# VHH binders against G2/M phase-specific E3 ubiquitin-protein ligase (G2E3), part 30

Target 1, 328 residues: G2/M phase-specific E3 ubiquitin-protein ligase (G2E3), of Homo sapiens (Human) (q7l622r371to698)
Amino acid sequence: IWNSALDAFRNRNFNPSYAIEVAYVIENDNFGSEHPGSKQEFLSLLMQHLENSSLFEGSLSKNLSLNSQALKENLYYEAGKMLAISLVHGGPSPGFFSKTLFNCLVYGPENTQPILDDVSDFDVAQIIIRINTATTVADLKSIINECYNYLELIGCLRLITTLSDKYMLVKDILGYHVIQRVHTPFESFKQGLKTLGVLEKIQAYPEAFCSILCHKPESLSAKILSELFTVHTLPDVKALGFWNSYLQAVEDGKSTTTMEDILIFATGCSSIPPAGFKPTPSIECLHVDFPVGNKCNNCLAIPITNTYKEFQENMDFTIRNTLRLEKE
Below, E stands for the ipSAE of ESMFold2; O stands for the ipSAE of OpenDDE; V2 stands for 0.75 times the mean of E and O plus 0.25 times the DockQ between their complexes.

## First folded at step 17 (VHH; framework vhh_gefurulimab)

Design bb4 (from aa4 with S109R; at its last look DockQ between E and O 0.68; V2 from the best seeds 0.73)
Fold by OpenDDE, look of step 17:
Structure bb4 (fold): chain B 328 residues (1-328), chain A 124 residues (1-124)
Amino acid sequence: as target 1 above (328 residues)
Amino acid sequence: EVQLVESGGGLVKPGGSLRLSCAASGFTFSSYAAAWFRQAPGKEREFVSAISRGGYTIYADSVKGRFTISRDNAKNSLYLQMNSLRAEDTAVYYCAASPDLLYDWLTPREYDYWGQGTLVTVSS
């Protein structure tokens, strides 16, 4: 997905304002049949890949990394562009940005103060912790001597005269490691985000975009999913009742299936995109034993069964197995 | 209302162990750094340990190797496992939280929320 996306987005004929079409080619199919894919699923997978890529670092939230190969291949720019395109074309909320990264984008690196949690390198974090924990000037000097080579390398060596100098030292180390070290990646990434005017919008509406870029989406509820999926055809009243009961059961933890699993099964997304779904998600009642998810049209076909137990079992079985197979 | 409630204090013999708990309510605890402080009779409140949002831990030299700080965000709780307790560990232990700790983790004034404390007495 990543390589295909890169190739497509780097193509001279690619226009980021045009509609994105996704097709899957089954390699083992002697007929070379192309199947239409879900745009939002594609974008979701792309965002997930970015989050877990070597372009970012961190555990809970992510900052930009320093990767020389990635810089050579201009991947930070591509990542910014991909993110911008995803947001505009109905991709999911990334939600993995650190506040520091976000603040750098909105307010500038010069106006941003990183914190210890921005440091993913354990050794560097320990140095900072030791410096911070020093209680005497002698202790502080000893620590500085122990990490002398590192401090010299990053240009943070300073004359220590008072214990309060440890605060400036920590500030300097954080500033270098989190911000200055990744200056080039950041500038490239920022240029990518200018695609379709997204960076400008981020800067103009920081509160709105902070929730999208720095926070994971709210947990899905039975109410949210019930309202999200609209019934367009003559419904089977019993089946719809089972559907609502099932959603409640899932919310209550009475099933191994999660709300996210249901949404992925139907739409290819684990969360509702900021731009919403197109087309609007729908439910259809069919005389089938097992549910069918159509990610291309966001349609969930639910089975018509005689009992709720059968309904729940069939739903759980199909959703779990389908998702398992897709992860393989 | 923001609340921090400590528990687990008591009387213990030298060399014994205690586990302190702090239950947070009224705010999103997972978004905060948390710390333990202690205050012995006639002494100033002193730093014991802290844990960042990301899980970095900091310890005072006096407790290093004996105490372990941990957190459970799902339970909005902070813990302090205290092993090899000494008479000098006798104090009221306080839980504290701060959203914006930058450079100084050891200073009480940097923390916004505080518990009422729990008494730990180490005596033969």
Scores: ipSAE 0.782, ipTM 0.924, lowest interface PAE 0.6, mean pLDDT 93
Fold by ESMFold2, look of step 17:
Structure bb4 (fold): chain B 328 residues (1-328), chain A 124 residues (1-124)
Amino acid sequence: as target 1 above (328 residues)
Amino acid sequence: EVQLVESGGGLVKPGGSLRLSCAASGFTFSSYAAAWFRQAPGKEREFVSAISRGGYTIYADSVKGRFTISRDNAKNSLYLQMNSLRAEDTAVYYCAASPDLLYDWLTPREYDYWGQGTLVTVSS
């Protein structure tokens, strides 16, 4: 069943029945226990598809979008359910929520104050920027006149007496666009997150869940990856030296490969799960020209080469081409 | 230790150009909004430009069209390209950072971290 779901995500033939079928298998956990690497790869692909779906908007971190068809098809509920099931069964940290979305889930929309970066609509953002950057009442009134129809439509039109009135106007626009506009999607998503008691856990332990649900600006580092992989074969000192140098070169931007690319190549995941990987990631040195990523066992086989240049070329070539084919 | 270090200031003739740089260290620069402020002798520190964490750019009216703010998160650097410089642009320019742009981005108190400044002099 894992293979069927993986094929659907790889070919972008996602439908809700796959998610329900996988949720049933995961809840029984018999199949996943027998194939732990496939479960982790499926959950990673599921989170990736969710993050990039039309249910979410934003380039840096995600808030919910308004998608009336998705709401009719109950997709926000199903997304919440899939996320909840993934978390319970040791899936990767989603790591894509805005703090605003997270705070709405934990503290309620009425206790959450959106910010400019929560707005993904460039035209709306420019309206907010123009209003808040105004330095005279005359300029503020001119801007409001230019935006009159929009402000009337969203119910934010107000009398401007002093320059400081701009702050409440900006707050009202942000509240409408980020929170009120998506109220129904949010409630549906929240209901899905109640699956297996997950929403209640998020609300009970907000600091812990913020660290796994919210966008993390820190990238994977050379130190983090070097410490993540254990060596299960007698080390080839030269190859391991090249591996550490390669990680440093990737961190320093001297390669087109990213740390995330390396992690995906070896494990199928773009981030480290909160509970860690099962099985524990490992490195081995092989007398082969090109690296191999065994995602079922989270094993990275690195090549034994005569020079670092050859090592880096073979790593970059294989990782780029493997990940490109997996994304097509 | 969080540190912001400005560079690129100097003497330039009216109509000339300068590029200011600000190197950030001790924090994850990509998770912060950043701004430029300036202070002419005997005057209050004033807003010049800001860039949000998500990339939205904001300019004071006095510099709009002449100055361009940008950032390079891989290099932990903030830039200000200053074109068509005028005598009135003479000031110490400060780099500033805050986790997010909230509501008062024109006001220095919105920013948690500050550099030491770099002097720009526009003079014949």
Scores: ipSAE 0.714, ipTM 0.903, lowest interface PAE 1.1, mean pLDDT 83
ESMFold2 (binder alone), look of step 17: mean pLDDT 86; pTM 0.881

Design bb5 (from aa4 with T57K; at its last look DockQ between E and O 0.66; V2 from the best seeds 0.72)
Fold by ESMFold2, look of step 17:
Structure bb5 (fold): chain B 328 residues (1-328), chain A 124 residues (1-124)
Amino acid sequence: as target 1 above (328 residues)
Amino acid sequence: EVQLVESGGGLVKPGGSLRLSCAASGFTFSSYAAAWFRQAPGKEREFVSAISRGGYKIYADSVKGRFTISRDNAKNSLYLQMNSLRAEDTAVYYCAASPDLLYDWLTPSEYDYWGQGTLVTVSS
């Protein structure tokens, strides 16, 4: 999927409006089957592949990596373009940017100060830690001598006369590693993000776009999912009670199923899009033994069962097995 | 309301071990850096260990190799495993938190939230 999107952009025949039309055609060709190619699922897969690509580094939140081959292939530009198109076409929140990457895009690299957690290279992080943890000038000088070759290579050697000089040294190392090292990738990514005026919108509305682009610790909860799904049919009080209890059990860690698993099962997306889902997610209470997720309609059919235990077992079994098969 | 509550302190002989816990509430603990400080009677509060939001672990030289910091974000908890305890480790141990480890993580004023402390006494 990532490769297909890259080829489309590189051919210069790509028309952003066609992404919506392709999803529409796929939806209209729904012969009673699952919809892995729906617009929302396509864009979700695209963002997932982008997040996990070699263009980004970091565990939970991402900064740009320095990938020489990707730069030669113009992949940073194409990544920015793909992200811009996804946002315009109602794709899911990317939700993987570090605050540092976001601030570089909005306020400029020169107005952004990286922090230790922006460094994904363990050895570089250890150098920063050793320097900043030094408590005497003698210790600081010793650490600098041990790291001399690295500091010379990145242009951060400086004369040390007082202990407080460590703070400027750390600032310089962070600035090099996180910002200067990836200057060319960043400018290319930024140019791609100008597609359809998206970068300018991000810069005009930073608070709104921070919530969309940046990694958040509380992406999904029982309350959020409960409020997300509307009840379209005459409610079955017992089944809806079991549904709410199930969400609480998942939040409490009483199941291996996650909130993200439930959302993917019902909608094909691992996060809630900024524009919301179209159609609005819904729950049906059906006389079936096992839940059904209709990703094209964002509909979750929950079973009517006699006991909560049966409800939870059937939910966990179906969601886990469905998502396993989709990964194959 | 933000709250940090330490536990696990006590009396222990030199060479012994203790495990300190800090329970966090009122904020998303996984989005915070956390640290342990200690204060012996008549001394300034001093840095012991920190763990960044992203999991980098930092130790004062005096405890390196003997203490291990860890966190369990599912339990909103910070831990300090203290081995090979010495008399000079006797102090009140404090849990602290800040959104990020900035440039001066050794300095108590860089941390927004503090617990009330738990006493560790190492004596014969």
Scores: ipSAE 0.678, ipTM 0.888, lowest interface PAE 1.2, mean pLDDT 82
Fold by OpenDDE, look of step 17:
Structure bb5 (fold): chain B 328 residues (1-328), chain A 124 residues (1-124)
Amino acid sequence: as target 1 above (328 residues)
Amino acid sequence: EVQLVESGGGLVKPGGSLRLSCAASGFTFSSYAAAWFRQAPGKEREFVSAISRGGYKIYADSVKGRFTISRDNAKNSLYLQMNSLRAEDTAVYYCAASPDLLYDWLTPSEYDYWGQGTLVTVSS
């Protein structure tokens, strides 16, 4: 997915404003047969890849990393561009940005104060912690001597005269490690985000974009999914009743299936994109034994069964197995 | 209403162990750094331990190796496992929380929310 995306986005004929079309190529097909793919699924997978890529570092939230190879390959720019394109074309909320990264984008690195949690390097974090916890000038000086080479390397050595000097030292270390160190990656990433004017929008509407970039989406509920999926014409009343009951059961934890699983099965996404789904999600009642998810049109075909038990079992079985196979 | 409620304090002999708990309510605890402070009679409130949102743990030198801080965000709770307790550990222990700790974790004024405290007495 990543390499395909890179190739596509780097193509000279690629226009980020044009509609994105996804197709799957059948392996070992001498005829080059293609099947239509889900755009939102593609974008979802792409965002997931970015989040877990070496371009970012951190556990809960992510900052940009310093990767020389990635810089040589201009991947930070590409990442920014991909993110911008995803947001405009109906991709999911990334939600993995640190507040520090976000603030750097909106207010500038010079106006951003990083914190300890922005440090993913354990050794650096420990140095900061030790400095922070010093209770005497002598202790502070001792710590500085122990990490002298590191502090000298990063240009953070200073004369210590009072204990309060530890605060400036910590500030300097955080500033270097979190912001100055990744200056080049940040500038490239920022340039990529300018695609389709997304960076400008982020800067103009920071509150709205903070929720999108820095926060994971809210948990799905039975009510949310019930309202999200519209019913096609000629519904089976019994089947729809079972569907609603099933959603409630899933919410109540009476199933191994999650709300996210249901959404993925139907749309290819684990969350509702900020731009919503296109087309709008729909439910169809079919005389089949097992549900069918069509990610291309966001349509969930639910089975018509005689009993709720059968309905639930068939739903759980199909969703679980389908998702399992897709992960492999 | 924001509330932090400590529990688990009591009388213990030197060398004994206690586990303190702090239950948070009225705010998104998972978005906060959390800490334990203590105040002995006639002394100033002092830093004991802190845990960041990301899970970094910070300890005062006096408790390092003996105390362990932890959190359960699902339960909106902060914990302090205290082992090898000493007479000098006798104090009222307070839990505290802050959304934006920057460069100073040891100063009480950096924390926005505080509990009422729980008394720990270490005595023979």
Scores: ipSAE 0.803, ipTM 0.936, lowest interface PAE 0.5, mean pLDDT 93
ESMFold2 (binder alone), look of step 17: mean pLDDT 86; pTM 0.876

## First folded at step 18 (VHH; framework vhh_gefurulimab)

Design cc1 (at its last look DockQ between E and O 0.76; V2 from the best seeds 0.00; counts 0 for: pae E 2.5 > 2)
Fold by OpenDDE, look of step 18:
Structure cc1 (fold): chain B 328 residues (1-328), chain A 123 residues (1-123)
Amino acid sequence: as target 1 above (328 residues)
Amino acid sequence: EVQLVESGGGLVKPGGSLRLSCAASGFTFSSYAAAWFRQAPGKEREFVSAISRGGYTIYADSVKGRFTISRDNAKNSLYLQMNSLRAEDTAVYYCAASPDLYDWLTPSEYDYWGQGTLVTVSS
C-alpha cells in the first residue's frame, strides 16, 4: 500500500484535488481483474502505515524522527502530503501527533517547549531525568561529568554555578533533541502538509485540528452507530429490532465483536472520518443468513432471521471471520 | 469537578510494605503526568515520585529502590508501592497531576492535588 501510494502520489499526472480511486488486483486471477476498493479503507491503511513508520518516533504520541535515508528519498514531504490528502478526501483522524509536533506546526518551533515524553530515546530520557532530579550542585556537576561527551556533542555544555542551572540545561537538551535535531525533517513534512491548503487550515483552526491530529477518536457507541447507519429501503421491522439489540449487546460487552469491528466490516474504517462518510452509511435487510458489508458504498446488509440468537451468532461469526481473513 | 482521592495509608512497622492508591475523576487522567509528594510534620512538602504520560518514572533519591510508582489509565488510578519502609517515611502522602511538566520536583508545577493519606511507620 505504501509503495503504491508513493508511486501514485509522485506521478506527474497526479492531482491531489481529484477524486481518489482505488482498485485491488487479485493476485490469483490470471486475468489481472481489478476490483474496486474503498477509498476510506485505503486511506485508513495508509495513515496506519505512516503512524507506525520510521518517519515518526514515540509510543503514545509521535514526533518526527531523524532518518537520513528517509530525507534522501523525500519521504517526510510525502508523508505530509499524504496526510493532507487523507484529511481532505475522507481519511480517518490520524490522532497520533504529539502536542509538541502540533505546536511546532501551528506556533513555530521557536515558540514550542518540548517535554520529557517527547523523548523516545531511553538513554537521553534518563540523562534528562537525572539532571532534573539533582538536589545539589555537586550532584548536578557529577551527572554532567558522567554525560560530558553527550552534552558536548549536542552543544549543551554550560557552566554550572547554581542548582537552578539544571532547568536551563534540561531545556537545552530537550530543545536540541526534539526540535533542532529534526529541523530538516520538520521543514519537509510541513511543506507536504501545505498540499490542498491543509497546513493553512491547521494554523487557522488549531483547536479543531488538535482534536483530529493529537487525539484518537472517541469510542463508538450503540447510539452513534445506530444514527450513523440509515435505513433507505423498506425495512424488516424485526430485523431492525435485532440490529438495535445487537448494537446494545456489543456495547455492553456481551459479544466478541466490537463497535469498531462493525464499522470496519461495513466501511473499512475503524473510526468516523472528520470529513464524514461518502456515501452515507446505510442498512439494508436481506433474506440471507449472513450479513454483507460493502465498503465501497458503506452499506451493511443485515440478515433476516427468525430469532435474535441466530442473528447475533451469524453477525459475530461473519464479522469476525471476515476481519480475520482481511488481516492475513 | 476534578478530584484526586488518595487511599491506602495506615500504620506499618519498619521494614513493612504499603500500597497507596489515587483515584482520579473529572478529567482525562491519561493525558496528565502524575506524582506523589509527602509532607512530614514540621517539614516542607517534598517530591517522592512521578510518572509521565508516556510512562517515564522518576524517584527521589531517598526512595529509589524501595518505592515503585505506576498508573492504570483505564481505572484512572495512580499507585505507589512502598517497600522497606522507614521511620523517616512517615508523612502525609499526596497525589498530584499536571498536563505538562518541566520541573517535576516543584509542587507549584502541579495543577491538581488530593487531600492526602497518612502513612505512619513506627515500631
Scores: ipSAE 0.647, ipTM 0.867, lowest interface PAE 0.7, mean pLDDT 93
Fold by ESMFold2, look of step 18:
Structure cc1 (fold): chain B 328 residues (1-328), chain A 123 residues (1-123)
Amino acid sequence: as target 1 above (328 residues)
Amino acid sequence: EVQLVESGGGLVKPGGSLRLSCAASGFTFSSYAAAWFRQAPGKEREFVSAISRGGYTIYADSVKGRFTISRDNAKNSLYLQMNSLRAEDTAVYYCAASPDLYDWLTPSEYDYWGQGTLVTVSS
């Protein structure tokens, strides 16, 4: 079943009903405990698909979209449920929430002030910018007249008597677009997050869950990956030296391979799960020409080579080609 | 140590061009909105331009069409391309950053500031 689910996700044939059924099996069955690497890969692909789905909008960090078809199909609820199950079962950090979405979940929409970056519609963002940068009442009134139909439609028309009225108008537009527009999707998503008590935990431990749920620019580093993988007491010293040099070269931008590529190759996950990997990731040195990733055991077999150049070439070649084939 | 360092200021004739740079260190630049402010002698510090984390650009009316703000997150750098410079553009230009902004025009909303770079437009 795992292999079938993985094939469907790798081929970008996302099926919400099938993903829901597999997540239910994960929740209620020990079968995945015998193949934890495949479970981790499935959860990683699931979070990636959720982030890029029509349920979310935004460039860097995500807020909920208004998608009437998805709401009719109850997909916001199922997305919340999938995320909750993923967190409980050791899935990767989602890491794509806007701070605004997170604050709505923890502190309530009424206690949350959206910002310009929460607005993914360029035309709406330009309206907000024009209003905020107006320097005279006459300019502000002209802008409002140009945007009259939009402001009327969203219920944000107001009498303008002083220039400072622009601040309340901007607040109203942001509140509508980011919060009020998606109220029903948000409540549905929130209900899904109650699965296994996850929403309550998020609300009880906001600092910890902010680091897991919210987008942050911090990427994987050579230090993080070198410390993540368990090495044998006295494995091949030369190969391990090349491995550490390779990680540093990747961090320094000397390869098109990324830290995320390496992690996916070894574990099937694009990020480190909050609960850590099970089993613990490991490195072994093999007399092979090219590296091998055993995602079931989170094991990376690195080649024993005579030179660092050969090591890097074989690592880059295999990782690039393996990940390309998995995307096709 | 959190640091913003401006460069690229100088003397230029009216109608000329300059490109200002701001190098950020000690924090993850890509997680911050960034802005340029300027202050002429005897004047209050005034907003010039801002760029949000998501790439939305904001310009004061006095510089629209002449100045272009940009950022390079890989180099932790903020830029201001200034074209068609005028005498009234003469000022010390400051780089500023803050993680989240509601009011881009207000200096007190910015957490971090550079020391400034002087731009003089004189014939």
Scores: ipSAE 0.448, ipTM 0.798, lowest interface PAE 2.5, mean pLDDT 82
ESMFold2 (binder alone), look of step 18: mean pLDDT 85; pTM 0.867

Design cc2 (from aa4 with L102P; at its last look DockQ between E and O 0.72; V2 from the best seeds 0.76)
Fold by OpenDDE, look of step 18:
Structure cc2 (fold): chain B 328 residues (1-328), chain A 124 residues (1-124)
Amino acid sequence: as target 1 above (328 residues)
Amino acid sequence: EVQLVESGGGLVKPGGSLRLSCAASGFTFSSYAAAWFRQAPGKEREFVSAISRGGYTIYADSVKGRFTISRDNAKNSLYLQMNSLRAEDTAVYYCAASPDLPYDWLTPSEYDYWGQGTLVTVSS
């Protein structure tokens, strides 16, 4: 997915403002038959890949990494562009940015103060911790001597005269490691985000975009999913009742299936995109035994069964098995 | 209302162990750094340990290797496992929280929220 996306987005004929069309090529099909794919699913997978890529570092939230190969291949720019395109074309909320990264984008690196949690390198973090926890000037000097080579390399060596100098030293180390070190990646990434004017919007509406970029989406509820899926056809009243009961059961933890699983099954997304779904998600009642998810049109066909037990079992079985197979 | 409530304090013999707990309510604990402080009679409040949002742990030299700080965000709780207790560990132990781990982790004023404390007495 990543390589395909890169090739597509790098194509001279690619226009980021145009609708994205996704097609899957079936491997081993001698006829080269293409099947339409879900745009939002594609974008979801792309964002997931991006989050877990070597372009970012961190555990809970992510900062940009320093990867020389990635720089050579201009991947930070591409990542920014991909993110911008995803946001505009109905991709999921990334939600993995650190506040520091976000603040750098909105307010500038010069106006951003990183914190310890921005440091993913354990050894560097320990140096910072040791410096910060020093209780005497002698201790501080000893620590500085122990990490002398590192401090010299990054240009953070200082004359220590008072214990309070440890704060300045920590600030300098954080500044270098989190911001200055990744200056080039950041600039490239920022340029990519200018695609479709997304960076400008981020800067203009920081509160709105902070929730999108720095926070994982809220947990789905039965109410949210119930409202999200609209009924277009003459509904089977019994089936719809079962559907609502099922959602409640899932919310209550009475099923191994999660709300996210249901959404993925129907739309290819584990969360509601900031731009919403297009087309609007819908539910259909079908005289089938097992549900059918159509990710291309965001349609969930639910079975018409005689009993709720059967309904629940069929839903759980199908959703779990489908998702399992897709992960393989 | 924001609350931090410490528990688990008590009388213990030298060399013994004790586990302190701090229950947080009224705010999103997972978004906060947390710390333990202690105050012995007639002494100033001193830093014991801290844990960042990301899980970095910080210890005072006096407790390093003996105490372990941990958190359970799902339970909005902070813990301090105290092993190999000494008479000098006798103090009221306080739980504290801050939105971000401050640069000065040792200074009480850097923390916004505090518990009422729990007494730990180490005596033969």
Scores: ipSAE 0.813, ipTM 0.937, lowest interface PAE 0.5, mean pLDDT 94
Fold by ESMFold2, look of step 18:
Structure cc2 (fold): chain B 328 residues (1-328), chain A 124 residues (1-124)
Amino acid sequence: as target 1 above (328 residues)
Amino acid sequence: EVQLVESGGGLVKPGGSLRLSCAASGFTFSSYAAAWFRQAPGKEREFVSAISRGGYTIYADSVKGRFTISRDNAKNSLYLQMNSLRAEDTAVYYCAASPDLPYDWLTPSEYDYWGQGTLVTVSS
């Protein structure tokens, strides 16, 4: 079923029940230990699917959405469970949580204050903006009157006596929309994260798990990839020089290939797992025309070429075409 | 070190247009919220417009509908397109930034980084 699950993800024929079943197999036996590269690829695809699913909302970082059908199908619980299983089995850093979602999990929703960017509903954001930008009590009262039905519906209606009352009103609206609105999804997701004791670990080690779970502006860099791969004892200095120049060119946007493409080509993963890769990634220089990615061993074979142009052309061509075929 | 540099100020007639730019360096601009403030002679620095990390835009009532804030994260730049300019828009315009849009986004002290300013003069 393992090979079938990978093919489904690669061919975009995702089936939630099938993904859940495979996650249970991973949880209950050691099958992935026999195929460490394939396990890493599955977990990477799973995290990518979760991030882009209807269970999460947001442009830069994700908070939970309110999806009543998904809640009926217990998908928030299953998402939490799949995330927990992925973390225990050395899966890649999810890296998409908002700081607000993370703080709710670690410190509790009552100790967390959402911000404007946690709101993905444009109309709600505009209400918050209008209220918080008001400069007179009269303007504030006028805005509240225009939004009266909404504020009454969400339980945030307040009597306004001073301009500073707007700050508590905004705090209440943010708290409702980001936290209270999704309370049931959040508790379900949280219960899923208790799988294998993972939630307790997150709460015990918040700094480490913030690095793993939360969205960060940092990107996969030339330095990070260069340091990731172990170099053999007798390297080809010229080919390694071309490799480092290639990484810099990709970082500078001088290639259609991305850092993620290179990592996927060599390892099957779009991000580096927090526990690192098993086996440790390596790079070798071969007298071949085109690079080879051995995802089972996390090994990248780079070509020994006479010129950098030839090196870059062969890297870009092979990586682009290999990943295109895998997506179809 | 963090640096914000405004440009594009100048003399313009009432009803005219002007585009201000703010070039950011020394930090990852896409990770920051940004704002424009202005200070007329003898007055305190006042809020003009802001843009959150996620792209929400905020305008003071006095400029709403006439000014447009935007950003280009690839160029580490913040912009303010100023249309239908009026004499009361005359001021030194400042670029500001902070990691998140401050809870009180109207207050200058809530922003971490500031530019030197660029003068906009609207006169006949």
Scores: ipSAE 0.727, ipTM 0.908, lowest interface PAE 1.0, mean pLDDT 84
ESMFold2 (binder alone), look of step 18: mean pLDDT 85; pTM 0.863
ESMFold2, look of step 20: ipSAE 0.726; ipTM 0.908
ESMFold2 (binder alone), look of step 20: mean pLDDT 84; pTM 0.856
OpenDDE, look of step 20: ipSAE 0.811; ipTM 0.935

